# VHH binders against c4kar8, part 165

Target 1, 263 residues: c4kar8
Amino acid sequence: MAELSTPSPASPAPLDGGRGDELEKFTLRGARQILQLLQDLITHRGLITAHTGGGHSFMTAVLKVDEERGRVVLDPSPDPQANRRALAAPRLTCVTQLDGIRIQFPLVGLGEGQDKGRPALFAPLPAEMLRLQRREFYRLQVPLAHELSCLLKAEDLARKPVEVSARVIDIGAGGVAVVVPTGAAEFVIGGTLPACRLALPDGEPIELDLEVRNLNRQTQRNGTEQLRVGLRFAALPRAADTRIQRYIFKTERALNAKARGGL

## First folded at step 11 (VHH)

Design r71 (framework vhh_7pa5_2)
Fold by ESMFold2-Fast, scan of step 11:
Structure r71 (fold): chain B 263 residues (1-263), chain A 124 residues (1-124)
Amino acid sequence: as target 1 above (263 residues)
Amino acid sequence: QVQLVESGGGMVQPGGSLRLSCAASGFTFSSYAMSWVRRAPGKGPEWVSTISGSGGDTSYADSVKGRFTISRDNAKNTLYLQMNSLKPEDTALYYCAKGDYYSDDIYESPFDYWGQGTQVTVSS
């Protein structure tokens, strides 16, 4: 049985560093590219959530880039305790969004001072920045009426094969979240479930391999217990990727039209 | 085209109440966590509150807990912030912020800054 700790719901969580090898292709390390991206954040006036560790974070923005001194200047929090936590932290993880693109970067060596007579936070320019397109992290909440399901090929506690029909609660380009009754199967974070079958409303089920990424045990108000399982598409054929994206876009547009029409 | 239009700000005395609204368009509103963020004169942006796409989960900054209530009406594509027991320290420009994807785990959605904001002034 895996135990989950959930972060504080106060702020968007940074992407897990345990996916570093999978995220390498989205990581910028060129000094010129980093400077250009930081300037884009200034121009956009993007809001940044800075995570200081221990579930703590605060809102900030890049005020300017001091290229000569190799520093970024940040807007301090109105909460003095948040600023003290930031200065004491060995590392800040900054998360923001620009035109549907998730941007994440570390800041190390945070200091405080003044910029044009106003309090400011200073840090050396980051050595790397993550730039991730919306499609890589977007998740559609699946309408209950679609009765979307995934047949999971898993194992019980004795490592014997079992099949579990799981309800799909959300779906994205990278994976699905499903709910199963507690005890229906044993799931191990990092484990692979081969040859599972994802049923979309149109067409035949899609056969695919799923990797277990997270587990969250939930007790509902009526006392029923269920397990929420986050599953990553381990290897997705182009035809399957196209069908999943088509379902997501078509459903999003239909829900948007229904909401606007009052249907 | 994504659009967020904030309204409901104004001038109020300490201890008073205001209700802010944010009219959303250009996306499937119920699929996205929504937040209120404020910026006081001469200070950085401060996150105020977040609500999940379904409305099932909410969270609040310590400075506003017990005084502010975030809610949403997915049928009307509208986000609300009920502000009670207002203090001079609540004086700020309030922005409606959209998450970039659906999450019932409200901690998973980074923010976009889409509106012009609505001014709240708490003074005698």
Scores: ipSAE 0.000, ipTM 0.365, lowest interface PAE 10.4, mean pLDDT 79

Design r72 (framework vhh_7pa5_2)
Fold by ESMFold2-Fast, scan of step 11:
Parts: C-alpha cells; structure tokens; sequence
Structure r72 (fold): chain B 263 residues (1-263), chain A 124 residues (1-124)
C-alpha cells in the first residue's frame, strides 16, 4: 500500500462558480430533467469524479436514484480515507461526462450507510446540474498576478492603425475577454482583428485572429472608464489550441489547490 | 467527436490471460496520456494503469503491478492492457480514459472522455 495515493487520473477541475451567470443557460433546474440525467448516468455506467476539497477527489458512480426519499445512492471509494474526507466535506463537486458533454453538480449533506447489505453513500438529489455542451463556453477567470496580455491590432477613432496592449480578464477554449481604456480603439461587433498576439506565461506569444463578439462599458471605483471586449478565436492552429488548454488546466488546478489548501 | 471503444473482455479461469484494446478517434492520440480504470461488482471505480503520450512512462496500481502491462500504438490510435495471472478479484468492467492535455504530469485531475467499457470475468 502506498503511503500517499499513487497519482490518480481525474477529470479536469470543477468550473469556477464566479462564472455562474454565464453558465446559467447550461444549468438544469427542472426535477424531471435532473432525474432523467441521473438515470442516463446509471444506464451508461458513467464514472464520476467527486471533489471533496483540498485538492482531494475520488471516483464514484450513481448506483440508484431514490425518488421517494429524494436522494441518490453513490458507490463509495475503495479507499477508506477518501470516504472519510467526503463525509467531512461541506459539499462535493461531482464531475463526469455523457456523450462528450461535461456534466457537473453539487451534493450537500452526504451520509454513509448500507444499501442491501453493502456500504453506500447517500445524498439529497441535487437542485441543479450543469450540462456544458462545448469547452469554449467555459471561461477561466485569469489571476491578476499572471499579468496576461493580448496585443490587439485595431483602428483608433480616426481609423488609423493602433496597437493596444489589453489585459486578459478571462480565457476559454473559444476566446478571451480583455479590458482596454475607453477610446483606445474602435471595436465593432462582428469585426475581425488580424494578427493579434496573446502572451501566455510560457513560450512565445501566440499570433491569432480575433472576432469582436461583445462590448461592455464599465466605470471603475476610481472613476475611470474601461471597455470590456469579448473576443472569439476566429481560427486556431492545433498547437495554439493545445497551449491555451494547458494554461487553463494548469491554472484551474493551481486555483483549486489554493482555495482548498487554506491560508 | 472524441470516441473511445474498448474490446477484448471475456470470461477466463484464474491464472489465465486477456488482452484489452481501446480504439481512439476524434483527437491527436499521441498528445494525450491514456489510462485504464475498472469497476468491480459491489466496489467503486479503481484506477488500474496510465501510459504517457510517447509510451515512455507507465504507472500501475499496486494490486496489478507485475501482472498487467499497459502499452500503446500511436500509429493505430490504439491503447492496450495485457492482463496476466488473472485473479477473481480482477473481475470488473474495464474503461479506457483520456487524461488531460498535460498527460501524466497532473495525475489527480479527473479523466476526460470515458469509453463504454468491456467486461472481464475471472471465474473458476
């Protein structure tokens, strides 16, 4: 028996709750939809990674939905330590997939017992389940300490070429959101910014074409106005896509470790 | 669409051998670490083995080390698990899984894309 768990393969880290407003349209809240999705996970024998906090997780599966008692029955971990952590956790974040679609849901009030003479974990039915169809809809909130920037090639209000170094505030597989000072450049929804450069912490800047998708003017606490620009990757070489995804996964993992490791 | 299809399961006597295969499609196979995970009747899922994208690094659960061998053929987009000296305790549904884009570097990340599984039954 290993003293520390042999590194366990696991699903990507849970999605950040701070992006909940953007994820609402992918969130199932209907009791019938939730019951059907859980039943689909049982039928397809879907494996679930349950995150218990502190960087800890274990693999489980939904064994049964008990509609009369309003609860799910889960397979306990073969590791007793993982089960103890799960029972001590205030909530579990469950992550799985069905037909390539990412599914994520919380479980609160986990209990331990027996189901027909076998150890089992029990939890009330989740009130919501996230069903994310595409990875490009997930957005990582970029830590300020990373100083991520994107050099935008645009036009100013006089239609002269201008380069604007914009701070990246969130990033996903499909695009980035950036902040620029109001009036620094003219942006038109549906317009393309060619040959922009995204600077990730590791390696050379990534050269890419960006399409403007949304604009939002905001006043900061100090009274300065900023323009938030949502930008879609018009096309990405596979190598660039891979680098962006690695940055997202690495940063998610680091953020989850900090949040759960405690100060 | 990412797809993983397991095969090669069946019934075997204790001490026997089986070779599992996983056919991968919809992604650049050589860029990802791949794993085998099993679920035995009455037990939770158990990680079995992982292999790096290049095939240069492998790791195994203590319960199977020395008996199972993981391998891959990147030209054929296929993952294998050679299972020797099978025990009744190895009876399980075996799943093929793609690890994250870092491969084996971050083993505590959950799997991305599970296959449908292949049943292995070791019975006397």
Amino acid sequence: as target 1 above (263 residues)
Amino acid sequence: QVQLVESGGGMVQPGGSLRLSCAASGFTFSSYAMSWVRRAPGKGPEWVSTISGSGGDTSYADSVKGRFTISRDNAKNTLYLQMNSLKPEDTALYYCARDDYYGEEIYDHPFDYWGQGTQVTVSS
Scores: ipSAE 0.000, ipTM 0.286, lowest interface PAE 13.9, mean pLDDT 77

Design r73 (framework vhh_7pa5_2)
Fold by ESMFold2-Fast, scan of step 11:
Structure r73 (fold): chain B 263 residues (1-263), chain A 124 residues (1-124)
Amino acid sequence: as target 1 above (263 residues)
Amino acid sequence: QVQLVESGGGMVQPGGSLRLSCAASGFTFSSYAMSWVRRAPGKGPEWVSTISGSGGDTSYADSVKGRFTISRDNAKNTLYLQMNSLKPEDTALYYCAKSEYWSDDLYDSRFDYWGQGTQVTVSS
């Protein structure tokens, strides 16, 4: 009997499909480009995090590409439940990196079988693959010392307004990820939170509208649960965008300077 | 640029020991949780162990608890995995992986970089 593996840290969360228009210029759709990228993942033994929805994921890798039958062969998870979730999912979102470039692609129509006498997962070749340089997917991890917060204007279950002060854990060009206590407010994917206030160092809070893109339940080591909320900037004014980018740039430069001096 | 270079793999007898090392560069090493992940022939990747940026917190897969020890030397930008009581089932390519998010609590860590791996073969 195989022992169940413990949960592991996941690769970066999948980029929201609602940002497809913004990401189209980075999307590969040529069959030969897709085949070459998949072969590069095989050659470099690229580790893939496959997201099955509902906050679930597992680690896999591309074993081979069957060009003639138009399909990829993937390593199954050591966790049988993860494989069952994958097979039941309408799509997998696969996330990996290659030489500092983020690669993301969907797989639909997953099946199971054998490859060279061993269990394997099979899927048709993806019709598209995202390939992003670090600058395009980069999320600055907010140093705890900065105490960055965002006052969220949300609703409770009775549709009553509620204000939640959330800790900002990461920030990028397109949004922030925040952590809120479980039950503090009701969040709906695709919902808009109007007139939220992002507190950055130096200056007054930035008032902005945020769209809920993803929700992930997180368990602290002490057993308490928190909700991680991914939020997209909606209709961000240029002045606010400039200030957010300056914060990211300055903080990244400071962290890089610490890296050079931390030997 | 971020670089992770694994070393210390090799062939050992069942019950033997190996110590893996990962040399890191291009980022503030002490600010990120680090992990070991392995891939056995014909198997998907399996998470092995994680250590917080400060080294204060560690976690292990059930299959290696009590046999493997993860550690780090932040002054040398190096991650280690001490592997004792090795079994044929431990045969795999072992990867050093960096968490995407700056975190000292291991909470919601995600990988953004990993090395090319070092091969461990436990012969029977």
Scores: ipSAE 0.012, ipTM 0.349, lowest interface PAE 9.0, mean pLDDT 79

Design r74 (framework vhh_7pa5_2)
Fold by ESMFold2-Fast, scan of step 11:
Structure r74 (fold): chain B 263 residues (1-263), chain A 124 residues (1-124)
Amino acid sequence: as target 1 above (263 residues)
Amino acid sequence: QVQLVESGGGMVQPGGSLRLSCAASGFTFSSYAMSWVRRAPGKGPEWVSTISGSGGDTSYADSVKGRFTISRDNAKNTLYLQMNSLKPEDTALYYCAKDLYWGDTIYDSAFDIWGQGTQVTVSS
C-alpha cells in the first residue's frame, strides 16, 4: 500500500499569462524544442510541481513523451484527492527546474488511464514552454539586520483604506514576500495594492503597484502569529528594477562570501 | 548563486544504513525549511522529510517514520538524512530541496530549488 501525503494549499503561484509579451523571448513554441525539453526532464529525472488552482499543487514527473500521439504521460500523485483536483482542473500549470533554469508549461485536457499496466495521467503536448534563468526567479532572503520594509496600501475588513508597514523577508526580480500581523489588513489572491512604497537603501522609497500572489499563515518561535504575503511587481519602472537588482546582487555576494568563509 | 550539492549515496544491503549530506550555499541557510525528496527509477517523486529553519520542527513521510532522521548543522550550511533499516523500496535518487518560504513554517510541496541528487541503491 502506497503512503499518501496531504497536499499543502500553500504553494507559490506560477507566472501569470498577462506577461506574454515580456516573456515571449523566453518562450519555446517549436515542436522539436518542446519535445527535446520534455525528454531532458525525463533524462534528468526532473521533479515537477503541478498547480491545479486555488493554492493546490502536487509533485509529479514526466514518465514519457508519446510523440506519435502528441501527448505527455505524467506520474499520478499517491494522494487520490490531488489526482481528482488535477482531473477537474481546466488547466495544470507545471513548474520545474533543469540545471538551475526554471521551466513552466501549461497542460490542458488532462485524462487518466494506464501506461504499461500502471496508473498514469496524460495530456496533449503543451503548445509552449517557458524557460527562465534561475537568476530571474531567485529570491534573496533579506537579512533581518537590513530592516527592509514596504508600506502597503490595502483595505481593512470594512473596505476602508489602511496603511501597513510590512517587513520584507525575501525579494526577487518579480516581487517580494512580506510579513504582517494577522488581521492588519485584508488580502485577496489576485487583488492589487496600488501605490505601495518599498524602502531600499540609497534613495527614496520606490512607489509601485503590487499584486497579491499567495497568502501563508505562519507561527514564529516566540508564538507570534503572522501572515506572509507574496507580492508581484505589477508594473516595475526601469529605474526601480535597477535599484532592486543592485540590492539583490550586492547582498547576495556578501552572503555568499560569508557562507563560504563559515564552511 | 544558490547551490545545493548532495552526497553520501551508495549501494547497501537491506537493513543497512547511510547518511546523506547536502551542502548549501548562496542563501541564509538557517532561515529556510529544507526537505529531502526521492525519485525511484520509472516512478514519480515522493516527499521524504522536512526540517524547519531552526531545526525545531521535523516532519516525515509515513513510509520512513522511525527509520529516517532529518537534521541540519546551520553553522556548516549542511542538511543531513540518516537512513537506518534500509529496504529495497528506498532505492531512489535523493534530492535536497530548499523551501521557497522564510521561517519555521513547513511546506511539503513548495520548493525553490533542488540539486542533482545522490543515488541510493538497496539490494542484496
Scores: ipSAE 0.015, ipTM 0.448, lowest interface PAE 6.7, mean pLDDT 78

Design r75 (framework vhh_7pa5_2)
Fold by ESMFold2-Fast, scan of step 11:
Structure r75 (fold): chain B 263 residues (1-263), chain A 125 residues (1-125)
Amino acid sequence: as target 1 above (263 residues)
Amino acid sequence: QVQLVESGGGMVQPGGSLRLSCAASGFTFSSYAMSWVRRAPGKGPEWVSTISGSGGDTSYADSVKGRFTISRDNAKNTLYLQMNSLKPEDTALYYCAKEDSYYTDEIYDSPFDYWGQGTQVTVSS
């Protein structure tokens, strides 16, 4: 009886949309690293949203790590119904943030009891924790005045090569988001666009391979449709990575100075 | 911290109905358009429907137009998809997504990240 319940055999396997491998580099599995991260959450009084499934969640916090019993102690919800849902769930998905770093971990085998005479929830220590550094996910909104573009090498509906000049709306260390006219090309999540060209201010365009990560259709007030495409840098030469990060830093600094009325 | 949690899926016979819900947190829900996206077995992701922040404007994929209704309750930070006259071709994992490009981090805003999990809809006779 290691866990409250198991998922139905009819449940589909992956729920990651084909992105499981990309999160592996951010996954902590060392016992010492897990214990230290949990202790950091206690020290900084990190609030945790615990998802119990079925669209339900509650706010909790790690009260302590009980290393002798190999468990975490959590603050129960003031809502008894939320606690009952949590105890009935096969797993909790715990999501929190520490200094801009997103942290997620599963808890399996949730029980209830008391800590120092007060109601508490407890679960075995997680075997893994996901730690997504803010810098990996920071996105700079690209000023329109910079006219940043990316020439995409894609395919049309008939699988014929097509080149699309897309406006870059945001950029980060891991990729860009672009806007394309609806119907300009066919995009498939997980597909690779080879030899695309990112035009940054100052210098030749950067040639790079882009992986399609997300597709968001936007309908504007005038009825026109645009497709927003999230693209991951599949691999970057160190020089290209340096140029992108320099652009981000320089632009953010200029925007911050402008916002404060400085020049 | 943007969080989206889908629910309401299940097994239903052709011609049946289901209502999906998406509980949103970590952002000013009423300020952003919201979408439903689905992933059918053997297919890539398909956009299903979008609703504006106020709920005044809606749009639908041709495959679901007239059968599905998107709605939202901004007081409860909840997005809904009412699915009527369900067909076997509607079988898919359904995700909700935030349309705003302001937070275009692929992990946070992607309907396919591990955080949202999705909700499974199976239509079979």
Scores: ipSAE 0.000, ipTM 0.118, lowest interface PAE 15.6, mean pLDDT 75

Design r76 (framework vhh_7pa5_2)
Fold by ESMFold2-Fast, scan of step 11:
Structure r76 (fold): chain B 263 residues (1-263), chain A 125 residues (1-125)
Amino acid sequence: as target 1 above (263 residues)
Amino acid sequence: QVQLVESGGGMVQPGGSLRLSCAASGFTFSSYAMSWVRRAPGKGPEWVSTISGSGGDTSYADSVKGRFTISRDNAKNTLYLQMNSLKPEDTALYYCAVSYDTGLYFSDTPEYDYWGQGTQVTVSS
């Protein structure tokens, strides 16, 4: 009947409230900044996880900002129980991400009603919003001149092992995006590619395991198709992490120097 | 005005089937990969399936492989999820989602630029 379970690793959790002094430097309190950030969330219609306390949360989005009435309009949950929990909660803690930046804000005084004849949740504008950059989501666009490549250990359409040399088009602390010819190998989101080899301009290739996170077919300007594959670094050794971050930092500095010299 | 509107959810018994639809507007639908993402009460979002813009490539979470089929009709700007052999564990809110910046997700939860309102699927035992 009763079970002890661990929290889901995919659940976005709010930051510890006892760390308010550490987070103060990342807190936006200007009315104009708050309105602009809320409008950015509306424009991108990013999914927001609203925590209602007691281990409960639901998904929502900011539908609009009503500046005249000083409130935000939120998308209600299709689950009536989630909406009842939200309305009974003294506070919602809203967590989302936009362009790799973690955004978190409280909503107090949640109400329900209709907006233009549709069910909606309403809350006063938040007095503060946290904005924290997540370094693992930053992506450096790899200069073509670097000819960065990754040798992928994958399977072909017949499920036989194949090695594919893929061009790296962007790289971050958490992974790489590569392009391969359509049909060169089979990729499955969530699948692991073991013992792949990332070639950086300095030193020997880095051997690492990659997890497929995203894939998309792209049509090139000559009409041919290529596959773009997003790959996450799995269990990255410290030495490899250091080399990758060194490459990113040095390349950024070089690009910044070129930009300043080209003024 | 970018909009995604999900429909087709409902209550079914274990072993039953449902077909979800997502009507998209306000962007060039055929140019973007589309995904289905679900969330059970009190749990984080779980990626379910993705289909490429052309419909040529599909992928599925291990929990739904062989049971769910993602498809799209680019002439009608509509995304579908055919769900067969439903289990109580499939009970969740189902969202369709699009990323305008496709290719790289580093988090345990994919980042998307736009989500729909969701549609509830309840598998009653």
Scores: ipSAE 0.000, ipTM 0.165, lowest interface PAE 13.1, mean pLDDT 76

Design r77 (framework vhh_7pa5_2)
Fold by ESMFold2-Fast, scan of step 11:
Structure r77 (fold): chain B 263 residues (1-263), chain A 126 residues (1-126)
Amino acid sequence: as target 1 above (263 residues)
Amino acid sequence: QVQLVESGGGMVQPGGSLRLSCAASGFTFSSYAMSWVRRAPGKGPEWVSTISGSGGDTSYADSVKGRFTISRDNAKNTLYLQMNSLKPEDTALYYCARSEYDIGTDYFESPGFDYWGQGTQVTVSS
């Protein structure tokens, strides 16, 4: 069952976890580079969301990097229950940003103690850190005037093939989010929709395969229900990737210029 | 360039009120969920409240629910936090933060923040 339902992840998904080997080129494994990045987070007072599993998370920050002991020192949560969940978790997934770069890293073997008389959490230095430039995670909110659509090839509740013209509400380098009327089609997280057609304002529609990543039920103010579907680009051709990125950057530039009262 | 500038902090007595503001620039403000985060002396950062890009959805930490109200004025690119019935435990540096819009999820399900300001100090003391 992957029919319309509220999303209820038992644990937070890793950033682009479904991309597997494609994340390797964004993964930082050098000890000196990891130390420098953690130090940059201290210098810029980086706010970190630490996911402990079971849908739980808390806010933290790096207080110190202890290079001699090979560990990082973190601010504990003001919520004692969050700290207990963190200490019981086999792994923390930490997410933050620095100067437009999205940073994610695991912490394993979390402990608690004191640092200079203050309560603190300790963990061994992460063996890897993920750094994604804005282009890898950025999502452009699509202007309604562009009438961007994607023709989805899906199945209805009786498993009959249906074609649904879905409105694209956001678009990024890795995928799109679309809205469809409730009941228009059935979507399965992890399922592939083959030979869909993405219509950009210029040129012919782009034919591509889309993987269903998430589902979210939305209720409009007029009481109308719609389903928001997050779709990942599977095996996107280079020419299509170039067109999508050009559309994103050109549109973002135009929106920023308009917001500033310019052209 | 993205910039978030907080203001409106100050000293107030228990039971008093303050209204915080955050002026946003360098991005399409209405496209992003916005949050308030606070950090008390000697404690880690604590999430306070989030509001969706349209302003139609809000969420609050249990510690402030019923006392604080988050709102936004998209025409002015400004985020607000109305704080009523203030308690000494509300004493903290308050940060304005932009929640990253995550594809296909509710704005509140974003894995974190991609920008935040320098903060504005709120002190509740009798």
Scores: ipSAE 0.121, ipTM 0.572, lowest interface PAE 5.3, mean pLDDT 79

Design r78 (framework vhh_7pa5_2)
Fold by ESMFold2-Fast, scan of step 11:
Structure r78 (fold): chain B 263 residues (1-263), chain A 126 residues (1-126)
Amino acid sequence: as target 1 above (263 residues)
Amino acid sequence: QVQLVESGGGMVQPGGSLRLSCAASGFTFSSYAMSWVRRAPGKGPEWVSTISGSGGDTSYADSVKGRFTISRDNAKNTLYLQMNSLKPEDTALYYCAKSEYDIGTDYWESPGFDPWGQGTQVTVSS
């Protein structure tokens, strides 16, 4: 049987529970907060990808929240097989976006029935919802005067190793965004750049593996194309994590002092 | 803010053709995979097709394979759906949708007012 009415293989996968306490900071557990977020998804027609396991998923949307019965009503898939897989699954992992914020939540105990004479899927209200906002990652815009750089170990178009010195434009606890000239190297989302070196003003370069998370092409006024590359830190040593956080804190404090009329 | 404006729908006879367009603004269009999703009256949303940010990869629902072609023009921030050999069961409101970023160092564009867009109606009848 072929998969019918499924999202593209290129659609992002759910976040793993293996991120542990890192995701706890962004998890909503209050009943009122959960109800409000679900209502916001209804109001803004939030398109939801529901993952049923085994690489299967389907498109749905929250039609309404039944607060009295403690449940959500979902659009069923037009594909009966997708609905059958969903009903057989121990849980659904629902992924959506609201105003540039990633929202992810589990649904357990899915059932089927009718809403106003039309087929519908029902599930108890989720006990938790993940709400991930970029600002919550604490991203520092790196001052140009700091000349912060990262030496990337990548491959060129011929798959030959190449080193690219990239300017760091923002930095957070989870990674950096850098700028490189277009064509300097090949970058593939999900690819790993091993043994890169991040140069901080506080000492020796930090050696780390970076995962490519996003790419954005920009054209400069002089006609030169550049790539903005978002890179995730892979398993930083405690000492490196501390140095990065210290740089961020010190720089933010200095910028805040300038904003308040510091000389 | 992210805005998606669909157009090109209309009424057509079975076997006819239509070309849908989606004008995107408020985000870096070439950095996101884009999809077409449809909703027939009284039914849930059905994924139709997706195209990667570069345009190098496309995928289609089995119900439309061989009949529909998705494409994009990144210079014009526009997504297209060429619909051939239309059937009555293709009657639906068609939406374009932006894929999410992965979690990490993600580059966030301005949030959209309507992530689904307003949609464009396609009616296939004799």
Scores: ipSAE 0.000, ipTM 0.258, lowest interface PAE 13.1, mean pLDDT 76

Design r79 (framework vhh_7pa5_2)
Fold by ESMFold2-Fast, scan of step 11:
Structure r79 (fold): chain B 263 residues (1-263), chain A 125 residues (1-125)
Amino acid sequence: as target 1 above (263 residues)
Amino acid sequence: QVQLVESGGGMVQPGGSLRLSCAASGFTFSSYAMSWVRRAPGKGPEWVSTISGSGGDTSYADSVKGRFTISRDNAKNTLYLQMNSLKPEDTALYYCAKESDYWEDDIYDTSFDYWGQGTQVTVSS
């Protein structure tokens, strides 16, 4: 009955100084660059997810950039409730992608009206747009031969400390996905796992604080259940970040070489 | 790295059927929910259907319930949309969409982080 979008954890908190500062180099503030990027979204018919807060979002697209009035024109949602929430929101967070490049921008002061006789939403041009290259979101599928593992410091159902060695299946700039046997430990979305140890090839394990972001239960062919856990790096030290990025780059390069070599 | 390629669109008469496919690469396909989203001429984008990573849960927009079926083949990294009893109002560009990347702090606020190029469906008498 209800139209649903897949849920993603929404953080209501503003960016802290550390993470915000790291993203500054990816932030576009030039009027010309912002106008060009918005025009690119029009040309490529880019789908935009507009978040209105409280876990609500709707899909839209840029119809037009009105340079004379300094505003963007957006497709309204076919859902009147979504449009009402958008108009009531103090800010929209708009998210899209172009050729695998993540684009995010705020819109403030949303209004409604008509464009060429059709319902439309209007907002002033954003003062900034975040443009993150593909590598910021690249997920390396970890080769089984690498035997990458992460020793998780978690808790059982009775809140007693337990250590679980989990196989790393995916790794990216922001975190890892691991698999653990069902029942090995209790995981709760938003929970922090302190002092976990990520074992990369060639070196001592990296000590990391991890935040649980996602849980997915999977049943193996033999009937055993595995839990897939998505984990975010909380406050990753520069040395650790460098080692992780180096591993990702080297492995990606080796996999690309195999593809080119016909292996 | 992430790539989504839709195919299977075309022209059909009202009441006809089409099967859309989406070939996915560059991520662990079975770890993510996948969706179909459409954009009709002169209208905003509309969510059509979602399937969980395991394929165990599906959901549909009211406008397509009973006519469309979403499915996936995790061994082939492929998403499908079987469209039956097509109506002129189903005419749209259909996109394959990947569930948001949950580990990036500034991106928690998204439903989808990647879309394909789309495949055109035209239902005309």
Scores: ipSAE 0.012, ipTM 0.403, lowest interface PAE 8.4, mean pLDDT 78

